# VHH binders against F-box protein At2g23160, part 8

Target 1, 307 residues: F-box protein At2g23160, of Arabidopsis thaliana (Mouse-ear cress) (q1ks79)
Amino acid sequence: MNSSSPISIDLIAEILSRVPSKSVARFRCVSKPWASMIRRPYFTELFLTRSSPKPCILFATVADGVWSFFSLPQYPYEKSSSASVAASAKFHVKFPPNNMRIGHNSDRRYFSYGYTSGLIYLYGDSSDDRSVICNPYTGEYAILPYLQRYRKTYSFLVFEPIEKQFKILFMAYLSGDRDHKILTVGTGNMKWRTIRCSLRYEIVSEGVSINGVLYYLGETSAWDNKDYDLKYDYAIVCFDIRSEKFIFFEIERFCRLINYKGKLAVIYFEDDVNYQSCLYRKKNYVEPDAINKLNVWVLEDVEKQEW
Short names: E, the ipSAE of ESMFold2; O, the ipSAE of OpenDDE; V2, 0.75 times the mean of E and O plus 0.25 times the DockQ between their complexes.

## First folded at step 1 (VHH)

Design z06 (framework vhh_7z1x_3)
Fold by ESMFold2-Fast, scan of step 1:
Structure z06 (fold): chain B 307 residues (1-307), chain A 122 residues (1-122)
Amino acid sequence: as target 1 above (307 residues)
Amino acid sequence: QVQLVETGGGLVQPGGSLRLSCTASGFTFSNYDMNWVRQAPGKGLEWLSGISGSGYSTSYADSVKGRFTISRDNAKNTLYLQMNSLQPDDTAVYFCARGLDYEDWFEDFDYWGQGTQVTVSS
């Protein structure tokens, strides 16, 4: 049943329109019947409710195909004063994905769930699964248009803050394809479009979105990039969400990307070579002595690549 | 209806060369990544090399890097493996396999050829 259900306009409206305050939605590509739903006054406020004066940490768990969503109030960091934050968790909702099976995908690089401006994006391991966006507070969800995909793809839900658009970027790098797919959410004719990145890489990090740009780490050494005369094996790839253009800059070794006070920062671990090779085995285990040295660099100017 | 047929195997002396071919039919060849896999007597499957649908990207197992070259001719629906500097431990049945990528993930290989025997001995 639900595996073949079309996208419900009423369901989209219920997911995207629950904030009672006045907000402005602006869309460059508007078509019926979606235009009627996405023009509702409180559309954008729903995606920004996390900015409430009551800060919280949102997290989700999955068991037996059921998603459970929780929030935790943020507490000031106190070394010796420890209250169990788990005991303070506020339960919101349980949500069974009706058209998606969360498989035993043991490599997190090919399975994504993330929180982006009030919404969670889910995609599964099977080619028969559909990608889903959902509201973690209500459990309502919408199934995205089908895209033929390979099991080893990576995807991001991103929010463009000026035009107030959600986009989904879908990439299939293991096939050596430089053509990627993009979808703008909330248009009446939601369809996948092709965009191109000339650089070839494997995505080896989570995405970080800052001020309308998506950043992630690509490993380039296994791929033919002769046009670029690359010196190092890694590049930070920068996707401008509004213009849908890629730029990149090389980085000397594996690093983690974070948002540090609204700027991109990189963190180096001294044992990253061992960490990288064993990452799959260790991703669910934190070893306090695994970090021998931390170096943090903050990017001051993206276009000039100044640190 | 998908069919993969390997040819070019045989007996060669150590240090010699062979070129294997795999002819594909029943699907659009250029839409699929292709792989070479071997199985030595009494041993498990070993992935050797893969090539993207366009032919632009290739990957190799460390055991064959610098000795083997994978290529394809999409106009002829044919996959190739050029094998140089053959050693007795290269003796195996060689299979071509259709995949959704060109890496060592056997669960992504949906069709395999029947295999061609390569024997390296003096």
Scores: ipSAE 0.000, ipTM 0.143, lowest interface PAE 14.8, mean pLDDT 63

Design z07 (framework vhh_7z1x_3)
Fold by ESMFold2-Fast, scan of step 1:
Structure z07 (fold): chain B 307 residues (1-307), chain A 120 residues (1-120)
Amino acid sequence: as target 1 above (307 residues)
Amino acid sequence: QVQLVETGGGLVQPGGSLRLSCTASGFTFEDYAMNWVRQAPGKGLEWLSGISYSGGSTSYADSVKGRFTISRDNAKNTLYLQMNSLQPDDTAVYFCATEWEYDDYGMDVWGQGTQVTVSS
């Protein structure tokens, strides 16, 4: 009867409404009413763009490998009818162009993708498919250098705000233990480079980019981390986009990561009254109104690892 | 041209030992993590062990942990697998690879393999 997700769309929407207009936020909407209004019962992705002079929600529908991009000038769950939302959606562009192949011969129905600072990163899982970065408003795109893609791969599009560079970070499950690939996006000759993380893990979350740092959750239990006295099976991995260096925080159990008012916040889906972590300090706790069982903690200082 | 060549396989009795070698050429061996993978007759590929580019970190599948040891010599562009306490179920073709995919697809660079037969 009810769609119960690990994280509520209403919670994400409430938090998003409180972020600065310059924030980039990414979330998924699998609402059947939304799909019905657009006549696309397929995957829908919602984004809040920094490039808008007024907050703008970019969303996309996917059908038969073709992405159609639309925008809404305001928060979509403001108390409006579904018909009003459909009437306000502005079409921008369809992608890919007729002469571009993405996901051809792929065993996946949909493309893997990322979004930051006005650009979308699309990649297929076929060895023949090229990864693409594109502008969803204009349809302008760049084809990325070949890198073999595996089914259990994770890739993040990130923006470095000081030097104004886009980078793509790429990891493959079980292949590189500490070795990851990175590419700086530009108009020159682009090449994948190898970078090392001191911690070994499996990526088990989506990425969150805040103030030039990429955050994601790693599961460490499958790998040897003898260089560290790890007490738990999880760590929040922090990638400094400019310096291309990693740091991490241990965390006692699985959590979701969100951007809350420009700070990293972690969400636990059930409150465990016996939960105690030597690395966690309960500061700026926020109980989401959407679900009473969700607890949110905010990271106060990344360099000092203070919550 | 990029190439990996495995050697050191052969016939061995249960409880015996073998040392496999994998020689790399055509790429910067010291920049890549390396893996050992095997395929038993009529079965799929099984990941066995991995080693970081520096040799500072190693990992093993539960089926071989405590019996097999992975190592590398970056000066010689060579990867090794020391196999002790061999069992009949270790009979397989053994491959070295730069990258391995969980779902049996998409290895970046790997060799032709070397046959290991454990039989009395």
Scores: ipSAE 0.000, ipTM 0.119, lowest interface PAE 17.5, mean pLDDT 62

Design z08 (framework vhh_7z1x_3)
Fold by ESMFold2-Fast, scan of step 1:
Order: C-alpha cells, then sequence, then structure tokens
Structure z08 (fold): chain B 307 residues (1-307), chain A 120 residues (1-120)
C-alpha cells in the first residue's frame, strides 16, 4: 500500500462525508515553526458546528491556474470603524498542488467549475486535462475517471438531496448530439454512463439547481429538432437528477434563470435588448446591463408544464 | 481510435505465476495512469492495482499486495501485471483500464479482458 496516494475511492468517500449539507464548517490553521512552514502546506483542522451553526460565504480567486479558497462570515464583525471586510477573509487552501496540472477555460460560457453542497468541481479545458472534485476547506481531492472528448464541453456538478448523491453531467458544447455522459460520485463501480436527451441545443446559460432538478437555457434554432413542432428558438431544459431524465419547455426569447427563494425564476429583459446579438457579438450589440425594465416570472410548478 | 488489448491469461495451477500484458494505442500512453481490474464469475469488478504515467506512484489492493506487481514500459505502450502465488480465488477475467491516475474502478476506456483460471 502507498499512504501518499492522492487518489482512491476511500478519499472520495471521506471528502463527501466531511462536507456539511446543512451545517457550517469552521477551520483553524495550526502554526508551525518557520522552517517547517517553508516546506509544508498549512495544517488545518475541521470543526463542525452543529449546536449553533453560523453561515459563511465561500469564495475563490484564480491566478495562473491556481485556485485559492477563502471564507467570510455572513455577517462579519467589524472591529474599529476603519476595518474592511477583506481583512476578515480567512484563507483555507490553494488548489491544485504543484505536481498536478489542471487547465482552465477563458470562454465565459464554458463551465470550467461548479460548486454544490460544499464541493467544488474543476473541469479542464482540453481532452488532456483532468476532472477533479475537491473540498475547498481542506484541499482534499479526488481525480475522476477519464472521459475522452474532442470538443469543448459543458459539465455540471449536481446534488441529489434525497439519496444524498453527487453526480457529474457532461455535455457537448456546440454539438447537437443527444447522448451525454453522467457519473455518480463515490460509488464502488465508478464509471461514466450514457444518457440521452431527445432535444438538440446549445447551452447558453449557467446552470441553476433547485430541489434535485438542474435547469439551464438551451438555444434550439441551429439544430435539427424535427421530432418536435418548436414555436420558439429557446427552451428551458430540466434535468431530474435522481431519475436522470430530461424534460423541457419552450421560452419565447432569451432569459436569465435564477433561484428565487427556492423556486425557478425567469427574468425577461424588455424590447431594447437583443440577446441573440449579444450571444454572437456580430450583429448590433446591445449591452444587457443597460436594460431599462426587468420582468420577473416565477414558476410555481415546472412539472405542471408537462401536462 | 483508442484501444487496450490484454494478453497472457490462461490456466495455471495453485502457487503458479502468470504475467499479463496490456497494449495501448490511440493515445499518449505515458501521460496517463493505468489500472488492473478483475471480475470473478458472478461477482462485481475489483480494483487490483494502479500505476502513474511515470511509474513514480504505485498502489495495490490488500487482496493482492505482496503477490502481484504492476509495471509499465512507456516506449512499448505496454502495461504489465506479474502475478505470483496464484490461488483458486484469483480466477477471474482481468481488465486493463485507462485513467489519469490510480482510480479504483472501471474507466470509460478498458480492454475486453483476458481469462485467468487457477485450478488443478
Amino acid sequence: as target 1 above (307 residues)
Amino acid sequence: QVQLVETGGGLVQPGGSLRLSCTASGFTFSSYGMNWVRQAPGKGLEWLSGISGDSSYISYADSVKGRFTISRDNAKNTLYLQMNSLQPDDTAVYFCAKGPYRIYYSFDIWGQGTQVTVSS
């Protein structure tokens, strides 16, 4: 056996078991003599606050392909009138380690990372890059089974709240292919499986996960969807994480998706914004932030759209 | 066109030895970790051993530690498993599997398998 091995099914299980779904984790750094600090990473100790959990804000910065994770109290205590919120930030860990290569994508529509239920998913830019999940507090990580690909892809880390399982969904970018890949994290027979979505589209939004369903916006106009009588150029795609099934419903124009108090909300911008031009950036570009009016629609029950 | 082909299986008596080989094609072999996995009749997959691309990291399952040795020849795009002190419960189909580093179970790229039977 090799105790310095960075990868194992046991490590994946440990990462998952240490991630609090509802509780707040706090970390303390253990100071070492200066000589050992030069040669060793920070030693951290996990605290689980179960009696009186206090929420914190987790954030990360990226520089030269290295991710640095920090936390801030949700309501930071300000000591003296000149203290800044930035001075209250607590550093946790840098990722990746020096001996691991992970690319990152500069295309803002490509989802090179995801965060759900305390875990971060880092996905590389090319077919040669590694896919990794990590605990942003401890720096513990697991490298996922390799998936061969030839194009940029979208990938989502999602959490199924009933069975308490993490899954990774892998989809082709700018591909109308109906077959996608999925992996359930932490299983003994961990390997990629194929799932099918009957609708063809380009993903044109970030993902929003609510109560075991992943939502994102697909643009259908460039793809052959002859099996459907589509009226509009956009659809909200709904992926049920537990059953691994896709449903969709049409949207008449580009919109933004948000989680509004536990419900999916659709934000339409009024007539002075041409989102198709914004996506292609080769027509009359209009700045979305210059919009004059915002209309918000809240979906009470997405399942009712099926009937 | 990515492919892995296992060879070297066969019938062997208890206490005997076999050397399995896995020839890789269609990818840069030295850039990826490789694994050996087996499946006994009527049972699930069992991860046995993994080796990093440069052979600097090697791991074994407790069931084979001290009896099996994993190695690779990057110039020949070939992965090896030297199996010593074979026992009847080592009877299984043995698969070679590609991954980025030592991953415990089946990857999306693996061979068709080679049969090892330990019997008198």
Scores: ipSAE 0.000, ipTM 0.092, lowest interface PAE 22.6, mean pLDDT 62

Design z09 (framework vhh_7z1x_3)
Fold by ESMFold2-Fast, scan of step 1:
Structure z09 (fold): chain B 307 residues (1-307), chain A 122 residues (1-122)
Amino acid sequence: as target 1 above (307 residues)
Amino acid sequence: QVQLVETGGGLVQPGGSLRLSCTASGFTFSTYEMNWVRQAPGKGLEWLSGISSSGSYTSYADSVKGRFTISRDNAKNTLYLQMNSLQPDDTAVYFCARVDDYYGSGSYLEYWGQGTQVTVSS
């Protein structure tokens, strides 16, 4: 989720002062500037809004399993003071509705989400949690059919631009090549279908969707891939959303995936820049020394594996 | 610290039945999804079945669907696999496995102890 308009620390502090108390979550980032700016711990997520008629930033706060969604106009953020921008933040809706549980807040469990083309996908990592798709502006939602989950499970909401279909790709790692499931959203009889992926891996990155293809990084070192002549421990997995087919490219080492001007790019870091739940410390806020070690490669042709 | 002990294997004729048990200790069994996996002689590991932490949901490999049933008793920290209509190709060492759900650990298939040998022959 690259933002074209990153939110400053000062603006974040002012936005947080306006958020309903029921939607305030514990902020897990240990950076000193963030900790000194807020009266109470807070967890905030940012979503890039491409389909909006007015450019804006969609963001959410989480407290006690409740997500609160807000929008912030891009023009005030870029041209006005942080105080003026905070004054223009708009609360839209809370999710889930009263008495619904969609995830777990325990120290042993993670809650996951995805955002694509105006919709948010939420799923818990507990086997008893339900998965849902939510419109963050209206609060309209759909509860998805149950699918058995493993504790470290990965799922992506993707948009197929030709037929204008949303799909959910669901991946679990204990049943070999048959454990990938897919669901087409909005069909009359929504049900999970099994799809085949011959490569075995653990997902170690967020997903990036570009021009009908979902990309993510897989670690292959712990899995039996003897049918492939693999030289490295990582692969970029490419899922064609329309055909529901997988291809992959080997990659020499761990990297981060980004959408760079409509093309997939990989970024290699010398140092670990994994600052989860910390807007202040997102990739664009790295030390100058780390930037000097940054290598960016742009994929030119997916089928030919050309960089 | 984590211990899983598989029992219940043995020799059985084709078409017979066996019930495997796995007793867990050293962790909060009721919060983990559990799995059964097997390894036939000279072959790799094959995942067979999984069960949710509550026991409400189960899944099976196509090779065992309709023949095997996974269950658990969280009060006794015990996982079970009921195996019916056994075939010679079910001959393997059977392991119970826990998925580690800690962020740094990954979702690797782990099994503990020696497993329990199941031999299907006439």
Scores: ipSAE 0.000, ipTM 0.173, lowest interface PAE 14.9, mean pLDDT 64

Design z10 (framework vhh_7z1x_3; at its last look DockQ between E and O 0.18; V2 from the best seeds 0.00; counts 0 for: pae E 14.6 > 2, grease 26.3 > 24.2, placed apart)
Fold by ESMFold2, look of step 2:
Structure z10 (fold): chain B 307 residues (1-307), chain A 118 residues (1-118)
Amino acid sequence: as target 1 above (307 residues)
Amino acid sequence: QVQLVETGGGLVQPGGSLRLSCTASGFTFSYYAMNWVRQAPGKGLEWLSGISGSGGDTSYADSVKGRFTISRDNAKNTLYLQMNSLQPDDTAVYFCAKSLTGYFSDYWGQGTQVTVSS
């Protein structure tokens, strides 16, 4: 007899068995069986960790703004089932322990999370939610200073490896002033600082942080950027985490960014639907004939922009 | 004002043992994870071990697993590191650190020197 289990957990286990341990992956699933049992919706978020000699997959379930963190061993030849995943999952902590709640939203402009070096950043889904950084293994956390949300935003958790600093880059989506916010995580004197990026764009990729530089793809066609004399509709934006400065370089097509052997690699297909897809999600579906040729470029020197 | 004071360092022979202590003040000790970090001559910082606020969860770098044991006494606001089977490569200044995780610290002690040599 089959035991009932959340369909999201089965999908998570199958997806995790196919994702490289060196990549950051985020998948969101809503499972009706959990909602029926608890009479509320819940969500599952996945994280990869590369820092352990025994790679593991960190994931969370979210119900009513309360997060439960778990880990699984990453063993590809073990077939995953809901019962097998439940039996092998190690519970770490239910967070937050106070009456604080951190809402979840599938839209990245209203909810963001990041994971690096053992810390999770969570940015909630409303102006009343708090942003936190927490250790998902111990439940210890810091509530970040208030940041009023006037517009849609994107957030990135980044790690500066020389000074050993965590930073959060908060970028207003469709901001009229082109100013963004950054926070250095640390002592009780944490304060949001304003930084400028004169290039205007819509953020259309997840971020990839490599050796102190955050990379992401911006779509520039809907904005007036005449000061830059742009030829193409896309730019790879590079944020130097230590200096807190932006640079960019144009790219003619939508692409995917990955960390390849400690360097940025750009991957695109001759035909592509221009957004990411999950293997088990049908709404954002890559057409089979759109994957007819892979092109890979590796950035050799960020300062010199050598490919 | 957060203060962390490490003690218990010294000179030992290869294969020997030391126990480091770190006394904490200026914060509620039991609420925070604590870590041991070291810096060998001419090298950067190396995280060694972390322990949850309650003491119920511990973690170790692979380089010290099985040789080092982290513990804490929340009644005495004291963090410990028992170091066994010491080798010359363990020579470093050892720091006690208050942090959110074992990979990030917002307060550091002054450090205690451990030297392993024939």
Scores: ipSAE 0.000, ipTM 0.115, lowest interface PAE 16.3, mean pLDDT 65
Fold by OpenDDE, look of step 2:
Structure z10 (fold): chain B 307 residues (1-307), chain A 118 residues (1-118)
Amino acid sequence: as target 1 above (307 residues)
Amino acid sequence: QVQLVETGGGLVQPGGSLRLSCTASGFTFSYYAMNWVRQAPGKGLEWLSGISGSGGDTSYADSVKGRFTISRDNAKNTLYLQMNSLQPDDTAVYFCAKSLTGYFSDYWGQGTQVTVSS
């Protein structure tokens, strides 16, 4: 009867951290040592980290250029008990470290931040400020090479899922050097590369990254696009992160872009208030019962532009 | 499941040397770059060194350049860090980490304590 070497308590913790919570509760009854282990904060943390990435909300407070990163566990709202689960926010790290300054501007034209695949990109508002990528959970960071900015700048942190690379797309203000830049984040000598975009537009939305493609809304009417026979004032810009190529879809009006179950979706807001009917009414009476309609279109095929 | 287990830490005198090892499992080791990082008491995580999946490319932080050497044995799924000329300020928990991209990692081991003290 080969005395099976007692599984180390650490190994048991590892195994239990991978089983459903209901099972963990049952395993509390197996032995006193197991019960004790399961009650330890370490196990809870282990279990929470290994359990299906429970959607946690990451949030940050900014004071005097210092970022404090916190996370809140999203507990599946079991419908029933109104118990305000005061989810205590977990503090992770303050950033930047000592002797580093990251400028913060409330105007998004001068300050950019983005979060994707666990990393945060911070783009400072002054020429002296350094752009950085950081892990908000660990505080690890990389300083990016200096890039000269002219007026309005838009930057996107994106993740290429096949090559597992982070890139930063810098879209320059068109009245300036008009040179867009892209940086691949790595441990080597990082360099900004010039990237060309044939369409001219003002960026009017945040970026949405889906399956290796960055989507954002551009206003094309603001610029002379002689090379394009544009019918509409707006276009969805599709940036393939791997190939670093742009594709454009014209759209009729301003919309919001979202990730809907791994697909790009656009949201249009329509007010049922007949503007014409309002004009003929002596009193600027907006019918209180105006129904706002939300129209959602899901992009089924990017190449075919099928919605 | 990705597992990283660091070994080789301990107490060493200033000027001494240590060799850390990290055994990896749960992924194709040779396909991924690996990093060494450390955390000193009261300090954040510091990236020290990286090595490409093939082992052909290595990089070092300025703080350890010339003193530390990263290497790997893909046949053994093992990452190494040779640390020479250790100083008191090298006292930290040392982690091997699977590289996600460059300096950034997606998985860490439990770490191994290195203490440099006279």
Scores: ipSAE 0.091, ipTM 0.538, lowest interface PAE 3.1, mean pLDDT 82
Fold by ESMFold2-Fast, scan of step 1:
Structure z10 (fold): chain B 307 residues (1-307), chain A 118 residues (1-118)
Amino acid sequence: as target 1 above (307 residues)
Amino acid sequence: QVQLVETGGGLVQPGGSLRLSCTASGFTFSYYAMNWVRQAPGKGLEWLSGISGSGGDTSYADSVKGRFTISRDNAKNTLYLQMNSLQPDDTAVYFCAKSLTGYFSDYWGQGTQVTVSS
């Protein structure tokens, strides 16, 4: 690993020492001042792998469209020292290969990503960008079938734990459209299929996957939902990964969704903080850890909508 | 119990050839895609090649395309990697792997050492 790194290992160690061991976070790292001449800064992405017998922190550096993946052993011993963290970091693989470039988007981000059960899903927000699923430990990858899109869309990598299937959900192909695309990752010819959600919305949150169900926040106010007697402008949309069925329930206010001890929880912010959180969420940055007032609600039963 | 055993590694001169074999047991071999992956000294794992359960579809990493050929014999539960035009950069431990999903692997063999040296 000593041959070259775009971001110092000490900076990576500093970031990791401040992150809770069970959290997944996306960080934007500061480059050296001289690198300001290069328009695109370097990035560090963090993942927590849950598929390994011993949980570890997987992290990646991104420079000029190339991802480099590393792992760290169990966190409690490493967060006490930057030197210990640096000594324990294990390089795994660089991706994409030299002749495979996925491109970069206009907001200084090369890709959006998802991490689920040991696999990373990389996708661009340009209509010309290819999507890729890869194993960061082995460098195994598959280029997904091309899906023509008009604008930036949301996409989720999800894992169905019973049948042990990975699926990719591509949402909001057109603003407010009820038709979405889904693909089961597998051997041979993968093919996009169409699925339908009766509710119309704009996706305004990150996805949270818990016990085979994907949760995300939809904003309903701009779309025709006259068949529903909606009282609020937001709904939590619940996608059952196995059955590929949607349910939803209204939520009073804009909120952030988290996995709290295996249950869906919502976090409400005050209005000015809500605006800032929305901007950070759309850019997939870590939320500020400075909140004056915070209300956390835990959903006990989705079917019964009990909190 | 799934078991994968690699053989055929060894020392070879630059420009030489080797054929690796992987014998599989504990699952219906023809139902699953198989992969070859390597790890060079001081480097991470690198996926090299994948083959579908029937053997009808193959794929290769750019670093080995045109030099390596993956094949399988489902009657013998055996996966092969024919390696031609070997170069020093091909020095690595080579693993065969059972596909979990597509070309992604859930079970690995112990590996076989390939050393390319003049």
Scores: ipSAE 0.006, ipTM 0.379, lowest interface PAE 10.1, mean pLDDT 65
ESMFold2 (binder alone), look of step 2: mean pLDDT 84; pTM 0.859
ESMFold2, look of step 5: ipSAE 0.000; ipTM 0.216
ESMFold2 (binder alone), look of step 5: mean pLDDT 85; pTM 0.859
OpenDDE, look of step 5: ipSAE 0.066; ipTM 0.496

Design z11 (framework vhh_7z1x_3)
Fold by ESMFold2-Fast, scan of step 1:
Structure z11 (fold): chain B 307 residues (1-307), chain A 124 residues (1-124)
Amino acid sequence: as target 1 above (307 residues)
Amino acid sequence: QVQLVETGGGLVQPGGSLRLSCTASGFTFSDYSMNWVRQAPGKGLEWLSGISWSGGSTSYADSVKGRFTISRDNAKNTLYLQMNSLQPDDTAVYFCARDVYSYEIDYGDAFDIWGQGTQVTVSS
């Protein structure tokens, strides 16, 4: 009884509505077309904007290396079928435009992306792939400076609210490396800089930005961190966007990170293996009804690490 | 259609050199990162080296670092492996492979297109 159908936007919106947030929420789900079209997989990424003047759901479909961006109005009182929701979708733009290359043309290769403050960031694993920042409504874009590397990487687009600057953080995988790259987006000669985090880890979550701090979950058990006397296999890593400094605090088990009313919240699921697979390589998705227990913790003080 | 064809294998004495070539057809070679992988008799697959789509970045397994050099010619749709200071334990079937999952799967972990392989035997 496994479904190869795309995950319903109604179902994703319903899950999000059970955990309110005033920031953009990012969820990744992989869907496959018909069995006859298995060679052309696509996935849908969901962004929920909670702007007071006109809240909407922004989503993207990726097929054959082309990203198509759509919006849907959020209906607080009406629950519709997936077909009804799809009929209400407004197409905005496709990316890349016909005159631009952002990577290789295989329908089996997907770009990773992030969303912050109205902009979408597209990046590939290879340094040869074009890293791009774009407006999903207008199609306006900027190609970022080349960063030389040959490793799987993790990257985050973040917004620094005081100076009103966008920054991009690049972290190498498969090295246990403490050196990371950062770029401040702007006009003129943009240049990658090196920053250091003393903790070694693999990134195992999406990023959550709250009030100038980027949060993500790191798995530490595979790396030498003897200087820290760690008691657990996971840590929440906190990156201060303005000062470009890292702090961390240990967490007992794998968890999901969300923005809950302007504060970092941690969600524990009784069966996290299905959700972890969905985010990375799972051929099936986890249905909302599969969640039998949910525990939410809210971080009260980041510097004191108080929950 | 889509294929990779390896050439340049053969018998060589210890301390000798060989150059392997892999010719690609049926796809845009310059859009893909490429890899060399080998399989010694009675052993599993061993990843040896990878090269980015432009040739600007390369990486090597510790077992071959300093002895082997990977390169590519995108105008000729050809991947190369220059093998120097060959040892008897380098005896294996050598495959070229296309890596299209590098953004989600570590390099050398998954390949979607493979060649048929070319035999390299190092013996006196």
Scores: ipSAE 0.000, ipTM 0.133, lowest interface PAE 16.7, mean pLDDT 64

